# VH-VL binders against NAD kinase (nadK), part 19

Target 1, 268 residues: NAD kinase (nadK), of Syntrophomonas wolfei subsp. wolfei (q0aze0)
Amino acid sequence: MKIILVNNRFKENTEKKAQEIAGQLSALNVEVIIDNGLDEPYAGTVDFIMVLGGDGTMLRAARRYGQRAIPVLGVNMGTVGFLSNIEINELAEYLPLILREEYSLEARMMLEVAVFQQQSLLTRVFCLNELLLRSNSPRMLSFALEISGQKLEPYRGDGLIVSTTTGSTAYSLSAGGPIADPQLDAFIVTPVASHIINKRPLVVSPEREISLHLLEEREAIIGIDGQIKMDFGAENRVLIKRAPHPLLMVNLKAKPFFTSIDRSLQRQ
Short names: E, the ipSAE of ESMFold2; O, the ipSAE of OpenDDE; V2, 0.75 times the mean of E and O plus 0.25 times the DockQ between their complexes.

## First folded at step 31 (VH-VL; framework fv_ixekizumab)

Design dd1 (from cc2 with heavy chain T57I, light chain S32R; at its last look DockQ between E and O 0.06; V2 from the best seeds 0.00; counts 0 for: pae E 22.4 > 2, SAP .521 > .496, placed apart)
Fold by ESMFold2, look of step 31:
Structure dd1 (fold): chain C 268 residues (1-268), chain A 121 residues (1-121), chain B 112 residues (1-112)
Amino acid sequence: as target 1 above (268 residues)
Amino acid sequence: QVQLVQSGAEVKKPGSSVKVSCKASGGTFSSYAIHWVRQAPGQGLEWMGVIIPIFGIADYNQRFKGRVTITADESTSTAYMELSSLRSEDTAVYYCARVSYRDYYYGMDVWGQGTLVTVSS
Amino acid sequence: DIVMTQTPLSLSVTPGQPASISCRSSQSLLHRDGKTYLHWYLQKPGQSPQLLIYEVSNRFSGVPDRFSGSGSGTDFTLKISRVEAEDVGVYYCMQRIEFPYTFGQGTKLEIK
């Protein structure tokens, strides 16, 4: 068996633990490739991806490997999140099941995001949570949203979030979007700065295409999963579609989604 | 060549506890899972639980209602099984057996010689 | 727990004759990896159990060719083509697809 072990080099406890785990797995004759973010994604064949860390490390793994249809397990290292399945101190308990491939997979929809200048593709990225269009100045944006060629009334405000159902509990929630069951496939379109805008969040079929562009010259930014930032101007357009493949998340331990939301809303 | 050597026979009173040792020699102890299986006189085999020494974690057959504790000491290459609140029906031969994660498909391929535990008044 | 049922529970066989032992599980032992987690053990008189066959049909090292395993899903068979005196003992099937691992009741093989 060959595993990619994903960690974050800049979080000291994560890097040291990744090295310890890699050594222990190698002693069990498991081939281990460490992805700490420094090198290009590993291109060879692997059977499994193990992510050590919080939701942020999982988001990077999803962008790098999510389109390869490889099982991905989130292992929590101290901060509770929505994307981890087991805790680090439980890894030994579940390791026999991992080696026997005795687990279920939960598919999570991803976004395919294409950014253009004029008619030329500048970049194409995949994301698990959301695309954010936001102002990069105190001034509001004026921008157009099209859904499958249907042009909505112009938006005016600080920006817009287009998220997956998985991303419904991330920035979209803070901006007033609904909580969605991550087992559903949908886009959630949430305006940023609801005080200024008469527009409600939209829940949109995953078969739709979503297009955004500015209606006047302003400084704006596209954010991807809160981790990638790119400048966005009047010469740009972004197209958002359902990605060709979902992220295949490993389920070893039942993780009740709805009770975790309830606890977060109580804010203890 | 891997061998598992267990501690000697024991006679215990009801309500007491027993701790059986299983010392591994040969191979790499950190690459084993150590399982415990018992056999009452004239009866079949019953799986009790497992320890994975590299992570220091154990899992148990729930029929023992928390009476079994399995531990390991990597420095001595020894696993231990402790059974508490002994009853006469706990009279059995207790075996340790290893699973090598390198050869996981074999399952339990090396067994200790067994330890007779007799529980009587 | 997965229940493992062996038949017969006892066999008396003339040396040189074949023997056949059946094992049935209460649930499929076929894993999604395509492997079936059914093993056979032999416990000779006064000895610890020893691995005989792993994953339905694979003989463990040192096991003679006269032993063969077959089956799928929930129904499995161990065959001895020509029984020898050294084959005396109790044969157990075991599943290891999930904890707790469970064994059949055992089949005692004796020589007539």
Scores: ipSAE 0.000, ipTM 0.371, lowest interface PAE 22.4, mean pLDDT 85
Fold by OpenDDE, look of step 31:
Order: structure tokens, then sequence, then C-alpha cells
Structure dd1 (fold): chain C 268 residues (1-268), chain A 121 residues (1-121), chain B 112 residues (1-112)
């Protein structure tokens, strides 16, 4: 068995734990590759991905490896989040199941985000939570939203979020988006501080395509999962689709999503 | 300095079971894998199995056909090897040895003093 | 199981002279992670085995520099440049590329 351990190099505790776990697994003749984000994603074939840390680490792992259809387990290391399945102190208990491949998988839809310069593709990124278009100035943006070729009325505001159902509990939630069942595949389009006060979030079929572009000569920013940032201007277009492959999240332990949300909201 | 101290010599009848202990001192027990290796009189070394105490996961040499059970108690930093259905050919010195995953040697760098188990009618 | 074959099984050496022990494996010990999982152990008379060389050529802590390991794939060699009286014992090669771990037959080194 070959496993990638994904951790965050900026969090020393996760790095140390990754090394420790790697050593332990080595004693069981399990090959381990540690990915702390310093280098390019590991290109070799692997059987399992273990993410040590919080939601941010999971998001990075998803972007790096999600398209490879490999089981991904989130192991929380003392942070509050929604993407981890077990705690670090539970790893010992569930490790036998992992090694025997006795676990269930939950498919989570990802976004395919393509950014264009006129007709030229600048970049294509897969992400688990959301794409954010926002102003880079105190001024509101004017931008066009198209859904499957249907042109909506121009948006005016600070920005727009296009999120997966997984991402519904992330930035979209803070912006007033609905909480979505992670077992549902859908786009959630949430306005950010819209000029139209009653501009409502949209729940859109995953079969549709979403296009965004600016209606004015102004620079904006595209954000992906809160970790990637790109300049976005009037000459740019963004196309959002359902990713061709879902993230395969390992489910070792039942996690009651709705009760967890309720608890999380009470803490805010 | 890490040391492995094993239990004393045992004399057993055929068909009985023996349980040998291996206590670690001077280090973090959870940072090691504990291997068991035996040596019949005048013979070479034979690997029996391994346990990762922190995980409670053990693996065995299938040649023993399920007669070996390796366990560990983290609270006492002690590993155990139980061999059941003893035979005369099980007469040997039994060693525990540690492999440190922290030092990346992946070799058995610390050994117990050995436990002689004699199986005789 | 991987079969480890040592040659010779016994060696008598005059103090100060070199010694060489060969170890062959029935399959390659090169793992896909780039490491070669071949170790050497020494068991001195009346003592427990002790780690001598790990991963083909790395001397364990406290091991004199007169000991050296080499090899690749399926063929490995332990060399002692100048044998001393304290080097008497049985040397074992071991593979850990897969379970079960297996040892060579052992090579008994004696002083002439």
Amino acid sequence: as target 1 above (268 residues)
Amino acid sequence: QVQLVQSGAEVKKPGSSVKVSCKASGGTFSSYAIHWVRQAPGQGLEWMGVIIPIFGIADYNQRFKGRVTITADESTSTAYMELSSLRSEDTAVYYCARVSYRDYYYGMDVWGQGTLVTVSS
Amino acid sequence: DIVMTQTPLSLSVTPGQPASISCRSSQSLLHRDGKTYLHWYLQKPGQSPQLLIYEVSNRFSGVPDRFSGSGSGTDFTLKISRVEAEDVGVYYCMQRIEFPYTFGQGTKLEIK
C-alpha cells in the first residue's frame, strides 16, 4: 500500500505528526509520501491520501489530487472544520480499517474553474469549495452572470461566490448563502454585498455552466477556496462547470452533518 | 539510553503456552515498533512478528500458523509475545527488538537480552 | 518468502587481515521508494544480535569504520578491512522489504 500524507508546512505540529505517522507506517511496510505543499504534487500512483490538519489542508489536497479518484481521508488536528472525518487521536483505532480498505466513500462534487484571456485559456483549476469574484477596490463591481447561455441582469456589488454544496458551509454561508446537504450536487451562487438588497442566492443544477465577466474597465480578483488569488480584468472570462471527477472522501465514522451545523452556528 | 528487558527463562510442557514480556525503558514506547525474533540452539534467527504499540497493530510470520499472539501495553511500556501449542522445536531463545521510526534506521537497533524457552516432556 | 543466502557460512581470519561476507536475496530488495532494505547484524558469542549496517551501506552508531557494506538489487557484501578479536561472532543479513522478514543463515567469523 502507498499513502500520501498531506500536511501544512506552516504548521509545525502537522509536519511532525506526518513524519511520525510515516515512520510508523513504514514499520508496517506501507510506503508513505509526505506532501507539505513545498513541492509539486506527487505524480506517482498511490492508493490512499491522508490529510492531516484542518479544512484548509483538505482544500489544498483536493486541488492537488482530487482529480485522480483516490480515497481522501481528513484527519483533524484540533481545529474546527467540516471536512475531517476522524480526529488524530482516533487514527490508531481506524488505521486497521484503512489498511484493509474497509471504509465507505462519499463523492463530493468539485468545481472546474477556467479563466480565459479573450479566447486563450490562462488557467484551469479544480476546487472543492468555491470561486469568488470580488472587487479589488472600495468600489462596487458590475459584472455579467450567464447560466447555460441565459444572461441574467447585471450584478452590482462587491462580488459573487459560486460554491459547491460542500462549500455551502464556508464563505458562501458568511455571505448569506443557504446551507446545502453535502450529498446533493449543485452550484450555489451567492451575491456578496449586492447593490440590490434582496438579491437572492441561486441553487443551480450541476449540469449547467456558469460564466462571469466584468462589464466595466476595472480590475477585480478571483479567489479559489480562499487560497489561490488571481487578477481579473475586463478582458478576462471565467467559466465554471462541474468537475469531471468528484472528490472521494473516506467515511470511516458517521458524522451527523446537520447536528454539527446546528452546533457550529450556536457557537458563532 | 533505551533498554529492553525481557522476562526470565521458561520451561514448558508440549501443548502448553508461554508468554514472554519485553519492557522498554529510557524512551517513548509509542515511538517504536517491537519485533520478536527467535533463535533455536545453534541455529540462525527467525522473525516471528511485529507490533506497533500506538496502533495496536500486529503482523505475524505465517509459518507459525496462528500460534503467535503479540500484544502491547502502552501504560507499562511492555510488549508481549505468546506462543501456544508449544512443541519441542519451539525450544529457543526469544528476543524482542525495537525499530525506531524517529531515527529512520528502520533496523532493529535495540535488543532484549533474550528469553530461553525450553519445551520438554 | 524471500530467501537470503550467505556465503561463506564460516570464515577463519588472521587478525589484521580483511574479511568479506556475501548475501544474496531471491528477489530485489530495492523498494519503489528508492531505499534498499538490507541490514547486517552481528551476534557476538553469548550476546544478543546487534545492528551493524542498515540499508546496505550505513554504519550504525558506534560501529567502527573498518566495517563497510555495499551492493544493490540482490547482491550484497559486508567487508571488514582489518579483522579484530572483538569482531568474532555470527553475522546475519536481513531483508525487510516485505513480510515476513527473513535472515541469512549466518556467517560465523573466527580468529585464526
Scores: ipSAE 0.026, ipTM 0.555, lowest interface PAE 5.0, mean pLDDT 91
ESMFold2 (binder alone), look of step 31: mean pLDDT 93; pTM 0.954

Design dd2 (from cc2 with heavy chain S31R T57I, light chain H31Y S32K; at its last look DockQ between E and O 0.00; V2 from the best seeds 0.00; counts 0 for: pae E 12.4 > 2, SAP .514 > .496, placed apart)
Fold by ESMFold2, look of step 31:
Structure dd2 (fold): chain C 268 residues (1-268), chain A 121 residues (1-121), chain B 112 residues (1-112)
Amino acid sequence: as target 1 above (268 residues)
Amino acid sequence: QVQLVQSGAEVKKPGSSVKVSCKASGGTFSRYAIHWVRQAPGQGLEWMGVIIPIFGIADYNQRFKGRVTITADESTSTAYMELSSLRSEDTAVYYCARVSYRDYYYGMDVWGQGTLVTVSS
Amino acid sequence: DIVMTQTPLSLSVTPGQPASISCRSSQSLLYKDGKTYLHWYLQKPGQSPQLLIYEVSNRFSGVPDRFSGSGSGTDFTLKISRVEAEDVGVYYCMQRIEFPYTFGQGTKLEIK
């Protein structure tokens, strides 16, 4: 069996623990690839991904590996969040089930984000939580939203968030969007500081395509999962759709989403 | 409902720095922008800058940009304004003020009590 | 920067008499959303400023009906139909159409 062990090299305790766990797995004849964020994603075939850390580390793992249909287990190392399944101190207890592949999987929708300049594709990225279109200054944006070719009334405000249900508790929540059950597949479209009082968050079918472009020249940014940023101007358009593959999250221990909401909201 | 409470008066020497805090209570801090406005003795109001926590952006009146730093700590619902290289002309009352994204059309609708900073030799 | 100019800078008024304060901006405060970003603030003695009128003519919560705002483009007026003792203070107009926000010089209202 071959496992990718994802950690964040800027959090020293995860790096030390990753090496320890890799040694233990190697003693059980498991091949281990460590992904600490420094190098390009491992390109070879693997059977399982173990993420050591909080939600931010899971977001990076999802972007790197989420389209490969590989089981991903979140292992909490101290920070309360929404994306871990077990605690680091429980890993030894659950390891036999991992090795025998005796666990269930929960699918989490991801976004596919394509950014264009004029008609040319500039980049294509995947994300687990959200795309944020925002002003790169305190000045208002004016922008167009299209959903499967249907033009909505123009938006005016500081920006817009297009989120998965998993991302409903991240920036979307701060901007006034609903908390959504992550087992649902949907887009959540949340205006940020809309100047038009009738612009409410929208919940949109995952089969739709969402298009955004600016209606006037302004300095703007596209943000992805709060971790990737790209300049965005009047010459650009972004297309958002459901990614081809969901993130396959491993469920070894029941961790009900709804009972964890208050703790995670206090963290934000 | 919403209240902004600022740190106490400060006396500073020319060339030093001052850091004024502004703690928000009530409402949801992530949905605020915190602005800073000062008023020299006998003078009018002068906008210094803003922190917009949801975007992670601070912006400054260019007059102050090289000397002013505005930050926020969402975990404590507190904004900070630090003014460096103080001059006697910086003697003023420093106010923080909130803009709520829920009621954006009001602009600065809640003000702190003000913090007197005196710069003297 | 948008310059805001108030006239007069000082005003002494007998209680019960009207007062009028003019504010002029160096450029239009009308934005393409159809809104005009001109606000009025009152700073009572020893207090922080308080919002009085937003977007030219809308009274903020708790502001008496004797206060009214008017104007468009670059010319604006704040009127107090019957001045009361509690109205003493300095009145500022402010634009918020763009950063930096800028204030008029202030108009000090005193009771005779």
Scores: ipSAE 0.005, ipTM 0.468, lowest interface PAE 12.4, mean pLDDT 86
Fold by OpenDDE, look of step 31:
Structure dd2 (fold): chain C 268 residues (1-268), chain A 121 residues (1-121), chain B 112 residues (1-112)
Amino acid sequence: as target 1 above (268 residues)
Amino acid sequence: QVQLVQSGAEVKKPGSSVKVSCKASGGTFSRYAIHWVRQAPGQGLEWMGVIIPIFGIADYNQRFKGRVTITADESTSTAYMELSSLRSEDTAVYYCARVSYRDYYYGMDVWGQGTLVTVSS
Amino acid sequence: DIVMTQTPLSLSVTPGQPASISCRSSQSLLYKDGKTYLHWYLQKPGQSPQLLIYEVSNRFSGVPDRFSGSGSGTDFTLKISRVEAEDVGVYYCMQRIEFPYTFGQGTKLEIK
């Protein structure tokens, strides 16, 4: 068995824990690779991905490795979030199940975000939570939203979020989006401070494509999962699709999503 | 200097159980895996099992058919090996040995002095 | 289980002469990480085993340079360039590529 450990490169305690766990697993004849901010994702084949940290670390791991259809376990290390399955102090208890591959998987839809300049592709990124388009100035943006070629009325506001159902409890929620069942595949399109009062969020089929572009010569920013930032101008277009592969999240411990929503929200 | 000190010799009746201790000194207990190896009189070495103390996770040689239980107490830096349903064939010197997590590709670099367990009616 | 076979089982050597012990495994000990998990141990009379060579050819700390290990895949050799009286004991090869770890039968080295 080969495991890659993805820790939070900004938190020393997660790095130390990763090293410790790696040594322990090696003693059990498990090959371990540690990704503590590698320049490039590890290119070799792995059987299991263990994420040490919080939701942010999971999002990074998903972007780096999610397309490879490998089981991903979130191990929380003292943070509050929705993406970790077990706590670090529980790892010992569940380690035998991991090694014996006795766990269930939950498929989570990811976004494929492609950014273009004219007809040229600038970048393509997969992400678990959301794409954010926002103004880079105190001025509102005017932008066009197209869904499967259908042009909606122009949006005016601070920005727009296109989120997965997983991402529904992230920034989309803060912007007034609905809470979605993570077992459901859908796009959630949530306006950010729209000029139209009470502009309603949209729930869109994952089979559709969403495109965004600016209608004015203004500077904006594209954000991915709150971790990647890219300049976005009038010459750019973003195309959002369902990723071809879902993230396979390991479910070792049952987590009642709906009964824990209030508790989780109170902690934020 | 790291040392593993084992409990004293044991004389047991067939069908009984024996529990051998292995206390580590001179290092951080949680940094090591503890292996157990036995040696019958005039015979070779036989691997019994291993424990990762910090996890409390142990693996065993299936040849013992569940008779072996390996545990660890981090507070005392002591590992234990219990062998149940003792037979005359279990008469052997039992060794604990460590493998470092930091140097986990190294072999068993520190061994206990051994514990003689004699099973006789 | 991986079977480890040592040859010879006993060896009598004149001091100052070389010695060679062979160890063969029933399957390759090369792991997918590129490492070969074959170790050598020495058990001197009345003592606990001690690590001699790790990963085929690496001398453990304090091991004299007259000891050397070589091999690959399933065939391994421990060599002593100049046998000394202190080298008397039983030598064991061990694989740790998979559980259970297994040892060779042991090779008893004696001085003539």
Scores: ipSAE 0.013, ipTM 0.480, lowest interface PAE 8.4, mean pLDDT 90
ESMFold2 (binder alone), look of step 31: mean pLDDT 93; pTM 0.952

## First folded at step 32 (VH-VL; from a2 with light chain L99F; framework fv_ixekizumab)

Design ee1 (at its last look DockQ between E and O 0.03; V2 from the best seeds 0.00; counts 0 for: pae O 7.8 > 2, placed apart)
Fold by OpenDDE, look of step 32:
Structure ee1 (fold): chain C 268 residues (1-268), chain A 121 residues (1-121), chain B 112 residues (1-112)
Amino acid sequence: as target 1 above (268 residues)
Amino acid sequence: QVQLVQSGAEVKKPGSSVKVSCKASGGTFSSYAIHWVRQAPGQGLEWMGVIIPIFGTADYNQRFKGRVTITADESTSTAYMELSSLRSEDTAVYYCARGSYRDYYYGMDVWGQGTLVTVSS
Amino acid sequence: DIVMTQTPLSLSVTPGQPASISCRSSQSLLHSDGKTYLHWYLQKPGQSPQLLIYEVSNRFSGVPDRFSGSGSGTDFTLKISRVEAEDVGVYYCMQSIQFPYTFGQGTKLEIK
């Protein structure tokens, strides 16, 4: 068996723990690759991914490896979040199940985000939480939103979030979006400080495509999962689709999402 | 040790349909895509389509013009390929193969043993 | 559809000698993610195809190091440094950058 341990090199505690766990796994004749984000994603075949840390680390892992259909386990290290399944002190207990591949999987929809310069593809990324289009100035943006070819009224505001249901508890929530069941596949389109005060978020079928572009010569940015930033101008287009792959999240321990929402949100 | 075991050989009349099964064992069925590839006698390999069982979505080679239907049953870890309106040209060995999702790292790493489908009058 | 063209279609090799198979695609197999989605398969006589090389140059598990893949864009090569009897079969290149997946015609490798 080959396992990738994903951690954050900027958090020393996760680095040390990764090394420790790697040693333990090696002693069990498990091949281990540590991914702290410094290098390119490991390109070889792997059987399992353990994410050591919080939601941010999981998001990075999802972007790096989610398209490869590898089971991903979130291992919380004392942080508050929604994407971890077990605690670090529980890892030893569940390790036998992991090694025997005796676990259930929960599919989480991801976004496919394509950014274009006119007709040329600049970049394509997959992400677990959301795409953000935001003004790069104190002034509002004017931008066009299309859903499956249907042109909506132009949006004016600070920006727009297109989120998965997984991402519903992330920035979308802060912007007034609904909390969505992670077992549901859908887009959540949440306005950010719209000029229309009560502009409502949209819940959109994952079968649809969402496109955005600016209606004026202004500078904006695209944000992915709050970790990637890209300049976005009048010559750019963004196309959002359901990723052709879900993230396969390992479910070793029952985690009551709805009963823990209030507690989790209070801590954030 | 992951294995794909396919159903047995079939003999069909032109115009009929055939449904081939592919059962996975020794691994997590939902973690992979299942491809179908056929090979006519003495000929090369032809990709027919793919399904991601956990997603329930399938894509097809348009050359088959809608004659192919790929399904999967996660509860039994079994994928199915149904080919309708059979022609003599459909005589081939049909393979199922396991692969990654759309980035398609690693190619198709596990193959079934193949199922011979003979279409004759 | 992307057309995959292999050359030669057949070759006979003395055991211990090297072999080389070329595969050309009608368009680039380089994806925006930086990966090149060209793979090599071997189908031994009477058997199912088996993966040899994935993404141009990565040997699949259990594949001997005498097998190597190289290339970029539209031109790819599979090399066998020293052919063995067990290497007999038909080799196929395949692209997976877009649907439908397409294979080369196959290259039949025989032993002299």
Scores: ipSAE 0.018, ipTM 0.534, lowest interface PAE 7.8, mean pLDDT 90
Fold by ESMFold2, look of step 32:
Structure ee1 (fold): chain C 268 residues (1-268), chain A 121 residues (1-121), chain B 112 residues (1-112)
Amino acid sequence: as target 1 above (268 residues)
Amino acid sequence: QVQLVQSGAEVKKPGSSVKVSCKASGGTFSSYAIHWVRQAPGQGLEWMGVIIPIFGTADYNQRFKGRVTITADESTSTAYMELSSLRSEDTAVYYCARGSYRDYYYGMDVWGQGTLVTVSS
Amino acid sequence: DIVMTQTPLSLSVTPGQPASISCRSSQSLLHSDGKTYLHWYLQKPGQSPQLLIYEVSNRFSGVPDRFSGSGSGTDFTLKISRVEAEDVGVYYCMQSIQFPYTFGQGTKLEIK
């Protein structure tokens, strides 16, 4: 059995704990790869991914490994967010179930984001929460949104968020979008500081294809899960689709979404 | 199973225009790259341009000096190539071909049957 | 424009024998993303071209394992380990690293 332990190298307690857990697993003849974010993602075959930390660390793991159909377990080591399943002090209790593969999986939709210059692909990234298009200057953006080739009236404002249902409790919520059940597959399209009064948030079928481009020459940024930034100009296009594979989140312990919403938002 | 079906052969006079259609069936159209490639009788392949239908704009081989226009109609899943100011050297089989930006980007994995355009007086 | 040069331009082989086709580009086909955008197509008599090899060495779905591609930078090779009657046609290399996309002149493969 081979496991990746994902931690955040900028948080001392997660790095130390990852080494301790790696030692315990090695004693059980489990091969362990530590991913603290410094090196490129491990490319070899693995059976399981354990994420030590909060939602931010899970977002990085999802971007790195989410398209590989590997079970991913969130282990909380601090403030409980929306993406952890068990606490670190419960790991010993659940470890036998992990090793015997006695757990259920919850599929979480991911976004595929492809950025082009004209018709040429520049980069392709995957994300769990959202894409943000925003101005990179004091000036507002004028931009076009197309959904499956259907052109909406132009947008004017600070930007736009395209999020998954998992991302509905992140930036989209702060911008006025709805909280969505993460068991649903959908896009949530939330304007940011729109000067066009009729631009309400949209909930869109996961089978749609979403395209964005600027209508004027302005400096803009595309942000991915609040962790990656890319310059975006009038010569660029972005295509957003449902990613080929969902993130496979491990469920060892029931974690009721609806009864925990307020607590998780306050503690995040 | 994606198929590309092109319009039929045409005979044109010099100085006129031709518009070849390429209808996609059996799959997603809007986010795939549709290329146009021509082949003069007994000759090799020449790339003419590409469109990704959802973007609504195309990129062209500049050898055609603005004579080529590539468009797409998502409602009918049909791409078009129009070549104007035809010359006898434009006599060729014109192919449409599909590529995916996800895998094999601009590797053209599905090809239409070709449309013979003959330019003669 | 990137010039793609194929050698030989024609090739006659005995069934069951190997064949090798060279493709040289006037510029490197290595993209900044780490991929090399060189592809191989076969056009059988009376047919549309079909993709054989993408990104130098990857066989397209359904392509027999007797076809292999190799190379880097500006020099590339398509090999057929054992030529069969169905392999007759014209082979083209193509670059897609920059516009305009360009093809080699073609290599006609015939059975002796």
Scores: ipSAE 0.045, ipTM 0.618, lowest interface PAE 7.4, mean pLDDT 88
ESMFold2 (binder alone), look of step 32: mean pLDDT 91; pTM 0.943

